# Ledger of designs, part 14: VH-VL binders against Eukaryotic translation initiation factor 3 subunit M (eif3m)

Target 1, 160 residues: Eukaryotic translation initiation factor 3 subunit M (eif3m), of Schizosaccharomyces pombe (q09722r188to347)
Amino acid sequence: DDEQSFAFLLEAVKMDNSTADEAVRELVQRAVNSPKYFFFDDIVTLPPVQQLEQSTLQLLGILSGGMTDDYVSWVAENHAHCQHQKFDEDAIARKMKLLTIASLATQAPNNTLSYGDVAKSLKIDENEVELWIIDVIRAGLVEGRMSQLTKTLSIHRSSY
Key: E = the ipSAE of ESMFold2; O = the ipSAE of ESMFold2 at other seeds; V2 = 0.75 times the mean of E and O plus 0.25 times the DockQ between their complexes.

## First folded at step 4 (VH-VL; framework fv_axatilimab)

Design k5 (at its last look DockQ between E and O 0.96; V2 from the best seeds 0.72)
Fold by ESMFold2, look of step 4:
Structure k5 (fold): chain C 160 residues (1-160), chain A 118 residues (1-118), chain B 107 residues (1-107)
Amino acid sequence: as target 1 above (160 residues)
Amino acid sequence: EVTLKESGPALVKPTQTLTLTCTFSGFSLSDRGVGVGWIRQPPGKALEWLANIYWNDDKYYNPSLKNRLTISKDTSKNQVVLTMTNMDPVDTATYYCARIYYGYFDYWGQGTMVTVSS
Amino acid sequence: DIQMTQSPSSLSASVGDRVTITCLASQSIYSYLAWYQQKPGKAPKLLIYAASSLQSGVPSRFSGSGSGTDYTLTISSLQPEDFATYYCQQSYSLPRTFGGGTKVEIK
């Protein structure tokens, strides 16, 4: 299936630093576009990946440790690069919002993340926050309990 | 209220280096996602983009001018500085700085006219 | 560089007229396009971003449309304060480039 073929491709690139440029580019393209792949440290550190274009390396760095505003600034100057590399800007934007919530959850004092802080960081209306929190929980990045009464997420675990 | 203001010399001689400062208020380059860009307009002619700098110090230059341009910021002073080397009479223009938000220039300074003449 | 060709270069219109300005890109720019208004001696003001999104504080008589290479700014009912030069600008590819402008004058 598509998960198994991705895992095979990732392992092939890990095992052979001389992996063909096309395979390395396919790995990166599939990883950045995938709605289910979140752990970009595993990719950005690969030697053949480090030979890719500066713009691609910047994106992988953002996916590894940045937040949604880093992506918004980067993509504003890299629309043509995304088209050439077949990076799906909308898929990446969605991924960055989920990763941002996961990062906020890891840093939240008293394991409590307010909907207001999420809305501010994602630059979205507060009434949209619960749908995003549901999605970040479904993605397996955060475990926690929502409260509409207090408009907070009580964090049990963050996997990111 | 977002405001930007350009400052620098009104007259430079050919081959000299131009240094322009954009001083702004109503926002900070500590605000995530924000940038400042420089654009020029020769008298009676169309606008030409020069360079952008973002809150995280990422920088982008017009490739045709890349070897002549340097952009930098001082976040504590709310300033962005553009340096352009080897000025020529064809570089005579009004120079604007503008805030970048979500990739677009949403607020502009009043502009400063720079004349390059011997 | 992506060339942005505006037409017409100038037009004369009366208050109340519907005005359209066309911007053609030399290649697809995927709606990464802005429209600016510039009055004499003044800096440009952003009107439209992302081809069709109206900037805050801009009157609803302004609208943007288009896709691919062909983009249009429309003023549905021209007002006295709308006499200005209008520029399109693509943000798809570096360098960011502007159209040559369309001057809207009193008929």
Scores: ipSAE 0.638, ipTM 0.855, lowest interface PAE 1.8, mean pLDDT 92
Fold by ESMFold2 at other seeds, look of step 4:
Structure k5 (fold): chain C 160 residues (1-160), chain A 118 residues (1-118), chain B 107 residues (1-107)
Amino acid sequence: as target 1 above (160 residues)
Amino acid sequence: EVTLKESGPALVKPTQTLTLTCTFSGFSLSDRGVGVGWIRQPPGKALEWLANIYWNDDKYYNPSLKNRLTISKDTSKNQVVLTMTNMDPVDTATYYCARIYYGYFDYWGQGTMVTVSS
Amino acid sequence: DIQMTQSPSSLSASVGDRVTITCLASQSIYSYLAWYQQKPGKAPKLLIYAASSLQSGVPSRFSGSGSGTDYTLTISSLQPEDFATYYCQQSYSLPRTFGGGTKVEIK
């Protein structure tokens, strides 16, 4: 099971700062590529991870607290790095859009996030917003109720 | 309308430091996701990328020249500055600045010719 | 550094001709390639990004194709305003590198 083996690898690296470089790189690769992993503070703070190259550390910082525009700027200068590290640029781009919505939801005044604000932040057409909101809810990052009538998401809980 | 314009000295002596300023309008480096880069072309030779700076102050340099180059920005003046140390006659070129959007140079300045000679 | 070999270095063509310019990378660049047009005394202009995507405001007679190491700019029906020098540029790996240019002259 990919999720079970990832969870054990993460826990093993957390418990042993002397973990071999190849295992640390495998952890990072699997985390950034995974459609199911979203909480990068757990990884970026690990001492063996802090020994990785600056480009990788920049990406982990973006995943732990950045928004989609941070990734767009970073990847534009790091295509070869992604290829060499086997980072899936499209999977990460999708993850960054989900994380951006989760960040907007956490900051939304009156627990109400407009579709217009999502469209602006993701640089997408407003007619695409509901599909992304469905995905962020399915990912477990946000709990809430959509209204096509008011074009808003009423937020009950945000995990990010 | 996005425009960029390069300014700086037309003549520099060997060993001196070159400072070029890119002044732009129609966008701001306060806008997320954009950057400005510098490219040069010696007479009759290929274009050569020098450095990029992004809205969030991330900087990237041509590895062959990175010890000679410094790029910086003044967001309030809509300016990007390139400094190149220890100039040599081989650095004689037209120097361009250009906006970076989604990783590509989508608008360029007209360029400024810099000659390095005694 | 990735070398970009552009050919031909110059060509002459008539209005209405189909023009093809090629760009060969010294290693795979995964379609991270742009094409630029520069007229004498003017700023370069982005035509094509990501190997095949047409920049906004660029006429549809321009198209890009290719993959791996081999890339092509095509002008389907050459117009008088297309007299210019054309450059390819890879953005896959640092340093970003350019082809040597192709000068298109109208007969």
Scores: ipSAE 0.651, ipTM 0.859, lowest interface PAE 1.7, mean pLDDT 91
ESMFold2 (binder alone), look of step 4: mean pLDDT 94; pTM 0.947

## First folded at step 5 (VH-VL; framework fv_axatilimab)

Design p1 (from k1 with heavy chain D58Y; at its last look DockQ between E and O 0.98; V2 from the best seeds 0.72)
Fold by ESMFold2 at other seeds, look of step 5:
Structure p1 (fold): chain C 160 residues (1-160), chain A 118 residues (1-118), chain B 107 residues (1-107)
Amino acid sequence: as target 1 above (160 residues)
Amino acid sequence: EVTLKESGPALVKPTQTLTLTCTFSGFSLSDRGVGVGWIRQPPGKALEWLANIYWNDYKYYNPSLKNRLTISKDTSKNQVVLTMTNMDPVDTATYYCARIYYGYFDYWGQGTMVTVSS
Amino acid sequence: DIQMTQSPSSLSASVGDRVTITCLASQSISSYLAWYQQKPGKAPKLLIYAASSLQSGVPSRFSGSGSGTDYTLTISSLQPEDFATYYCQQSYSTPRTFGGGTKVEIK
């Protein structure tokens, strides 16, 4: 199973700083492409990961604490790198939007995140926001309640 | 309205260091996702990319010139600075700065001509 | 480095003609390509980005097409103000590289 194989690979690299370069690269590729993996601090800090190319380390840093616009500017200079590393640019773009909403939710004053702030941060039409919020809740990154009348998300919990 | 303007010396002697400043308005490098790049064009020849800098201080250099180029920004002054060391007559060109948006140079300055000769 | 080869180096055409300019990349650039217009003594102006997307304010007679290694800029009905040199530029791989240019003269 891909999820079991990924979990095993992650734990192996965490426990053994001498892990083979091919395994480390496989871990990173699967993590960045995965629609289910979101917590990149666990990966970016690993000693064998720190030996990878600077472009890869920049991407992992963006995934661990950046927002959509960090990725947009990074990928604009790294299309060939993504191709060579088999990083799926579209999958990562989607992941960055979810992580951006989770970051906004964590920082939202009074635990209330406006649809307008989400639309501005993701550079999308406001009519798209509710679908993205549903996705971020389904991913388990945010717990809360949407109000179409007030166009807000009332946040109960953010994992990010 | 987005505008960019290059400034610097019109004449530089061989071996000297060139410093060019791009001053812009209508956007800021505190605007997320935006960058500024430098491109040159020798008289009658094609364009050559030199370097890019982004709002988050990420920098990219043409590898053939990497040891000679330094790019930096001063966000509070709306400026980007390019330095190029060890100038040679072959570096005689018009130097442009341009805004980067979604990976493309969408607004350009008028350019500044730099001549390298004794 | 990805080499961009433009053809032709120059051309002369009449007002109203359909003009095509080609740009060949030395390897696939996955449509990460822009077209610029440059008039004498002026800075380049972005016409087309992402191979086929028209920049705001650019006349609809300009269009871009292509994929992989082969890209084309088309001017559907050449106007007197289209006298210029046209450059393609790839943004797939560092260093970003430009084609050698195509000079378009109006007869």
Scores: ipSAE 0.619, ipTM 0.846, lowest interface PAE 1.9, mean pLDDT 91
Fold by ESMFold2, look of step 5:
Structure p1 (fold): chain C 160 residues (1-160), chain A 118 residues (1-118), chain B 107 residues (1-107)
Amino acid sequence: as target 1 above (160 residues)
Amino acid sequence: EVTLKESGPALVKPTQTLTLTCTFSGFSLSDRGVGVGWIRQPPGKALEWLANIYWNDYKYYNPSLKNRLTISKDTSKNQVVLTMTNMDPVDTATYYCARIYYGYFDYWGQGTMVTVSS
Amino acid sequence: DIQMTQSPSSLSASVGDRVTITCLASQSISSYLAWYQQKPGKAPKLLIYAASSLQSGVPSRFSGSGSGTDYTLTISSLQPEDFATYYCQQSYSTPRTFGGGTKVEIK
């Protein structure tokens, strides 16, 4: 069970600041690559994680509070690092787009997020936006109702 | 229209510090995801990458030169500045600045020739 | 450092010729490779990024191909404005490195 084994690994690293370097790196790799893990504050604050390479710490910071464009500029200089750490660049890019939508939803005035604003922030065609919104809702980061007629997302809750 | 222009001294004495300024228009380092880099080309020779700086102030240097290079930006002036210490005649080259978009140098300045001699 | 070896260092060709330039990386660069054109007294101009993607405004007679360590720039039918020096550049690993250049001259 991958989700249970990840939770055990995270708890083990939380309990023991002297956790072996290999276990800490496995935790980070699994969190970064996972399509289901979104809350990186819990990982970046761990003392053993703070001992990792600056490039890895930069990525974790971007995942904690950045936007898609932060990742785009970071990865442009870190392709070899991602290869060596077995970070899946495409999985992270997808995760960053979902997190960006969640951030936009939290800030949306009158709890209404336009498809145009999403397209602008993700640098995608507006006709792609609805599929991304479906994914962010399925991920549990945003609750709301889409309207193709008004090209908006009416937000009931944002948990990010 | 994206343009970049290098400025600085045409002649520098050995041991002096070179300061080059890249002034650009048609984009801003307030634009997320964008960067500016510096590349040089000695007369008749290949290009050599020096340093990159991004909109979020992340900086990357050629390791063979990193103890001599400092890159910085002034977003309000649309400028990026490169300093290189302890200049030597082998540093004689045309120096270019270029915009970085998705990791590639998509627009270049026309370059400025810097000669290092006594 | 990843060494980029271009071949040939120069070639002579006529208008209308198909030209092929190769670039060999000392290790795999996973298609993080650009091609630039430089005319005498001018700055380089980006032609191809990500090994095979054509930069906006670049004529379709230019194409890039390759993977791993071996990359190729092809000009399908040379035009008078294509006589220049061409450089490859990897952006996989720091430091970014350029090939030595290939000068394409009029036969």
Scores: ipSAE 0.641, ipTM 0.849, lowest interface PAE 1.7, mean pLDDT 91
ESMFold2 (binder alone), look of step 5: mean pLDDT 93; pTM 0.947

Design p2 (from k1 with heavy chain Y102F; at its last look DockQ between E and O 0.98; V2 from the best seeds 0.00; counts 0 for: pae E 2.7 > 2)
Fold by ESMFold2 at other seeds, look of step 5:
Formats: sequence, C-alpha cells, structure tokens
Structure p2 (fold): chain C 160 residues (1-160), chain A 118 residues (1-118), chain B 107 residues (1-107)
Amino acid sequence: as target 1 above (160 residues)
Amino acid sequence: EVTLKESGPALVKPTQTLTLTCTFSGFSLSDRGVGVGWIRQPPGKALEWLANIYWNDDKYYNPSLKNRLTISKDTSKNQVVLTMTNMDPVDTATYYCARIYFGYFDYWGQGTMVTVSS
Amino acid sequence: DIQMTQSPSSLSASVGDRVTITCLASQSISSYLAWYQQKPGKAPKLLIYAASSLQSGVPSRFSGSGSGTDYTLTISSLQPEDFATYYCQQSYSTPRTFGGGTKVEIK
C-alpha cells in the first residue's frame, strides 16, 4: 500500500534527524506529488529536510503557506529543478489551487467566500469555481455549503 | 495598455556602476503572478538575460553576472531598478526591460543604449 | 548553460514563401521555448511561447513546433512585414538563453 509506506517513511524521518539523504528526498518527492497529502508544515520543519536544495525549500514553503500565484512564479524559474527532482508540475499546480481555496476559506470574512474571489485568486473562469470547491471539500480541507444562486461558499469548518 | 520604458545614462566609464530604471504602466507589481526582467543585446549580437524580479520580491540572476547585479522594485512608483557594478567595454549594449507573465517576456520596453568607454 | 543554435543564420525569401527556422538546444528543454521577432532598431516582439502557443495578436501564419532539443518556427506565407530577425529563447533552465538569430531578407 503506497499510503502505508509513505506514512512509515514520514514517521522514520520524524523519529531520526540523521535519516539518510535518499530517504529524505523520497519523502519530499512523494509528498509533493501526492494528490492526497496537504500538510506541509509537518515536512518543512524537519531538520533533515532543511538541508535540501534552496529551490526545494522554496517549493515546500509555498506548499506550506503560499498560494497558487507563488507557485506559478516559482515554477517559471524552476522547470529544470522539477525535472531533476521528479516533481510533477501539473500535480503540484492542482494541489496549489486546492490549498489556495482552503487558505481563502480560513480567512474569509463572515465565513463566506465568494466565487468571484476564488476565480480571481486561481485565475480561472468563474464557471469553473464550483468544481474546484467540490474538490476541496472532497479533499477534506473545507466543510461548507455552496449556493449557485448567490455564488458563495458558506464555510462551516476549514482544516487548513 | 501595457508599456515599459528604460531610463539611465547613455555613457558610463569602465569600473563605474550602472543604474537603470524600468518605469511601466498598465500593470502593477502588486498584481500577483507577474514580474519584470532585464535583457541586454550588444550591437549586432544575441540577446542575453540578466535578471528577473517578481511581484512577491523573488529575484533571479544570470549566474555569470550574479556578483555584479542587483535588482529591486518600488511598487508604488511602478519601477524596477537594475544596478550593475564594475562596468567594462564588453558590457556595451542595448538594455531592455520586459514584463514576465506565466514565465515569458510578453511586453518589452524600447530599450536604452549604454556605451562603456575606456 | 544551455546553448541555443539557430539555423540558418540568414535566408532570402519572397513574399508568399513558406519559411522555416530551426532552433537546436544543447540539451532537452521540454518545450519551454519562445520565439521573438525583432526589426532593426526595435525591441523584440513575442510570437510563440511554450514552443507552439501563439501569442495574442500574432498572425496565424506563424506557428511553432518541436520537442526535446529540436524546435521550428514556420511562417506559412511570408508577408512584407515579416522581413526581420527571429530569435528563439529557452526558459527551461537558468540562465535563460537565446539563439544567435535568423535574419529573413527579401530575395
């Protein structure tokens, strides 16, 4: 099971700050590429991870607290690094959109997030927003209720 | 309408520091995801990339010139500044600034010719 | 650094001709390539990004193709305003590098 082997790898690196460089790089690669892993604070703070290349640390910082535009600017200068590290640029782009919605939801005034604000932040057509909100809810990052009539997401809970 | 314009000295002596200013309109570096870059072209020769700066103040330099270049921005003035130290006659070129959008230079200034005389 | 080799360095063509310009990268650049047009005394103008995507406002007679190390700019029917120098540029790896240019002249 790839999820169980990832959990074992993560725990191994967390338990031993002298973990071999290959294991640390494998952890980062799998976390970055995984469509189901979202909590990068747990990875970026690990001492062995902090010894990786500056470009990798920048990406982990974006994944832990940035938005999709931070990634767009970063990847434009780091295509070769992604290829060398086997980072899947498209998988990361998708993850960043979900994390951006989760961040917007956490900061939304009156627990209400407009579809317009989502579309602006993700640089997408407003007609695509509801699909992305469904995905972020299915990912477990946000709980809330959509209204196509008012074009808003009413937020009940945000885990991010 | 997106426009960029370079300004700075036309003549510089060897060893001096060149300061170039890119003034732009039709966009702002408070707009997320955009950047401004600098490119030069010696007379009759190929273009050479120098440096990029992004809205979030991330900066990237040509490694062969990294010790000589500093790029900065003043978002309130819609300006990006490039400083290049220890100028040499081989640095004689037309210097361009350009907007970066999704990683490509989509709008360019007219360029400013800088001559370094010994 | 990734070297970008353009060929030919110049070519002569007539209005209406199909023109092909080649750009060879010293290593794979995964389609992170742009094409620019530059007229004498003017700044470069972006024509093609991502190897094959046409920039807004650029005539459809311009097209880009290629992958890996080999890339091509094609002008399907040359117009009088297309006589210029053309440059490729890779955005795969730092530093971004440009080809030496291809001058397209009237035959």
Scores: ipSAE 0.615, ipTM 0.846, lowest interface PAE 1.9, mean pLDDT 91
Fold by ESMFold2, look of step 5:
Structure p2 (fold): chain C 160 residues (1-160), chain A 118 residues (1-118), chain B 107 residues (1-107)
Amino acid sequence: as target 1 above (160 residues)
Amino acid sequence: EVTLKESGPALVKPTQTLTLTCTFSGFSLSDRGVGVGWIRQPPGKALEWLANIYWNDDKYYNPSLKNRLTISKDTSKNQVVLTMTNMDPVDTATYYCARIYFGYFDYWGQGTMVTVSS
Amino acid sequence: DIQMTQSPSSLSASVGDRVTITCLASQSISSYLAWYQQKPGKAPKLLIYAASSLQSGVPSRFSGSGSGTDYTLTISSLQPEDFATYYCQQSYSTPRTFGGGTKVEIK
């Protein structure tokens, strides 16, 4: 299936630093576009990945440790690069919002993340926040309890 | 109220280095996602993009001018500086700075005219 | 570099006229296009971004349309304050490039 073929490709590139350029580019394209792949440290550290274009390395750095605003600034200068590399800008934008919530959750004082802080960081209306929190929990990045009364997420566990 | 203001010399001799400062208010380059760019317009001619700098210090240059341009920021002073080396009379233009929001120039300074003449 | 060709270079119109200005890109720019208005001695003002999205504070008589390589700015009923030069600009590829301008003059 698509998960098994991706896992095989990732392992093949990890095992062979001389992996052909087209296979390395396919790995990166599938990882950045995938709604299920979130842990880019595993990819960005691979020696053959480090040989790719500067714009691609910048994107992988953003996916590894940045936030939505890093991506918004980057993509504004890289639309043509995304088209040529077949990076799905909308899929990546969605992924960045989930990763941003996961980063906020990991850093949240007292394991409590306010809806206001999420809305501010994602640049969305506060009435959209709970849907995004449901999605980040569904993605397995965060475990916690939502409260509409207090407008907060109480964090039990963060995987990011 | 978002404002930007360009400052620098009105007259530069050929081969000299031009330094322009954009001083702005109503926003900060501590604000995530924001940038400042430089654009010039020779008298009676079309606009030409020069360089952009973002809040996170990412920089982008017009490739035809890349070796001549340097852009930098001082976030605490709300300033962006553009340096252009080896000026020539063809570089005579009005120079604008502008705020970048979601990739578009939404607020512009009034511009400063720079004449390059022997 | 992506070349932006504006048509016409100039036009004469009366208050109340419907005005259309076209911008042709040398390759597809996927709607990463802005329109600016510039009056003599003044800085450009953003009117339209993303080909069709109206900037805040811009009158609704301005609209943008198009896709691929062909883009159009329309002023549905020209007002006295609309006599200016209009520029398109692509944000798809570096370097960002502007059209040559369209001067809208009083008939």
Scores: ipSAE 0.504, ipTM 0.828, lowest interface PAE 2.7, mean pLDDT 91
ESMFold2 (binder alone), look of step 5: mean pLDDT 94; pTM 0.948

Design p3 (from k1 with heavy chain Y101P; at its last look DockQ between E and O 0.87; V2 from the best seeds 0.00; counts 0 for: pae E 2.4 > 2)
Fold by ESMFold2 at other seeds, look of step 5:
Structure p3 (fold): chain C 160 residues (1-160), chain A 118 residues (1-118), chain B 107 residues (1-107)
Amino acid sequence: as target 1 above (160 residues)
Amino acid sequence: EVTLKESGPALVKPTQTLTLTCTFSGFSLSDRGVGVGWIRQPPGKALEWLANIYWNDDKYYNPSLKNRLTISKDTSKNQVVLTMTNMDPVDTATYYCARIPYGYFDYWGQGTMVTVSS
Amino acid sequence: DIQMTQSPSSLSASVGDRVTITCLASQSISSYLAWYQQKPGKAPKLLIYAASSLQSGVPSRFSGSGSGTDYTLTISSLQPEDFATYYCQQSYSTPRTFGGGTKVEIK
C-alpha cells in the first residue's frame, strides 16, 4: 500500500537519524505531494531532513508555519526545483490554502472567522470561500459551523 | 497607481561600484507575496536579468554576476537598492527595476542610463 | 542557463497583417514564459504571462501559445502602435533569460 509504505518510511526516519539520503528524499516528496499530510513540523526538525537543499528546506518551513503568499513567492523562483524533485506545484498550492485557513482559524478572535478575511488571505473571490472551508473541515484541520447570514465560520476546534 | 523609479549616477568609471535605488509607490514590500527585480539592457541589445528580492527578504541573483551583485530593501522607505562592483565599459546599459508577481515583471520603471567610461 | 532563441530576428509587415513570432527554449520550460513589447526609448511592457494568459489592458489581438520548448506570439491584425521589438522570457529556471528580440517594422 502506498499509505502503509509512507507510514513505515516516516517512522523509520523518525527512529534512525542515519537513514539513507534517498529514503529521506522520498519521504519529503511523498509528504509534500500528499493530500492527507499536513503536520510538517515533524519532518522539518528531523536531522537527516536538515541536510537537504536550501530550496527544499524553505518549502518545508512554509508548509510548517507559513501562509499561501509565502508559497506564491517561493514557487515563482523554484519551478525547476519542483520539477527536479517531483514536487506537485498544484497539490502544494491547494495544501497551502487549507493550511492558511487553519492558521486563520487558530488566530480568530471570538472563535469567529469571517469569509472576507479568508478571501483576502487566499486572494480569492468571496464566492469561493465556502468550498474551501468545506475542504478544510473535511481534512480534519478545523471543526466549526458556517453561517450564510453572517458570512462567518464559528470555530469549535482547530487542530493546526 | 503602481510606479517605480530608478535613481543613481549616469556616469561611473571602470572599477567603481554602482549603486542604484528603486523607489516605488502604489505597493509595499510589507505586502505579502510581492517582489522587485532589476533588469538591464545595453544600447541596442537584449534584456538581461540581474537580481530579485521579495517581501520576506529572499534574494536571487544571476549566477554570471553573483559575485558582483548585492540587492537589499528598505521597506519603510519603499526602496530596493542594487549594488554592482567592479564596473566595466561592457556594463554600460539602461537599468530598470520592476515589480514581480509569479516570476514575471508586470510594472517597470522608466529606466536609468548608466555609462561606464574613463 | 536556458537559451531562448527567437525567430525571426526582424520582420516587415503591413497594418492588418497576421504576425507570428516564435521562441525556442533549449530545454522544456513548462509554459513558464512571458512576452514583452518594447518601443524605442521606453521600458518593456508585459503582454502575455504563463505562455498564454493575456495581461490586463492588453488588446485581444495578442495571443500566446505553445508548450515544452516551442512558444509563439501571434498578433492577429497588426495595428500601427504594434511596431516594436518583442522579447520572450522564461521564468522556469535561474537565471531568468530573455530571447534576442524580434523587431517588427512597417512594410
Scores: ipSAE 0.536, ipTM 0.816, lowest interface PAE 2.3, mean pLDDT 91
Fold by ESMFold2, look of step 5:
Structure p3 (fold): chain C 160 residues (1-160), chain A 118 residues (1-118), chain B 107 residues (1-107)
Amino acid sequence: as target 1 above (160 residues)
Amino acid sequence: EVTLKESGPALVKPTQTLTLTCTFSGFSLSDRGVGVGWIRQPPGKALEWLANIYWNDDKYYNPSLKNRLTISKDTSKNQVVLTMTNMDPVDTATYYCARIPYGYFDYWGQGTMVTVSS
Amino acid sequence: DIQMTQSPSSLSASVGDRVTITCLASQSISSYLAWYQQKPGKAPKLLIYAASSLQSGVPSRFSGSGSGTDYTLTISSLQPEDFATYYCQQSYSTPRTFGGGTKVEIK
């Protein structure tokens, strides 16, 4: 089971500050490529992870606290690094869009996030926003209700 | 209308520090995802990339220039500044600044010629 | 550093001709490749990005193709305003590097 093996790998690296470099790199690669892993603070703070290449640490920082545009700027300068580390640029781009919506939801005044603000932040057509909101809810990052009349998401809870 | 304009000295003596300013309009470095880069072209030779700076203050430098370069921005003034230390006659070139929307240089300034000689 | 080798270094062609310029990278650059046009005394102008994507406002007679190490800029029907020097540039790996240029002369 790939999810069980990832969880064991994460716990092994958390518990052992001398974990082999191959295992640390596998953890990072699987985390950044995974469509289901979103909480990078747990990874970026690990001492063995802090010894990785600066480009990798920059990406982990973006995943832990940045938005889509931070990734777009970073990846434009790091295509070769992604190829060498086997980071899936498209999978990460998708993850960054979900994390961006979660960040916007946490900051939304009156717990109301407009579709227009989402479209602007993700640089997508407004008619695509509902599909992304559905995905962020299914990922467990946001709870809320969509309104077609007002083109808004009423936020009940945000985990990010 | 996007425009960029380079300014700085036309003549520099060897060992001196060159400071170039890129002043632009029609966009802002508060625009998320956008950057500005510097490229030079020695007379009759190919283009050479120098440095990029992005809206979030991320900076990237050509490693062949061994930290001779410093790039900075002033978002409120729509300016990017490049400083290059220890100038040498081989650094004689036209220097361009250019906008980077998605990793490529889409709008360029007209360039400024910098000559390095005694 | 990734070396970009352009060929030919110069060419002459007639209005209406199909012109092909090639760019060879010293290693695979996975289509992270741009083409620029530079007229005498002017700054370069972006034509093609990501190997094959046409920049906004660029005439459709310009096209880009290729993958891996081999890339091509094609002008399907050469016009008088296309006399210029053309450069390829990879954005796969730091430092970004340019080809040596191809000078296109009309007639």
Scores: ipSAE 0.527, ipTM 0.820, lowest interface PAE 2.4, mean pLDDT 91
ESMFold2 (binder alone), look of step 5: mean pLDDT 93; pTM 0.947

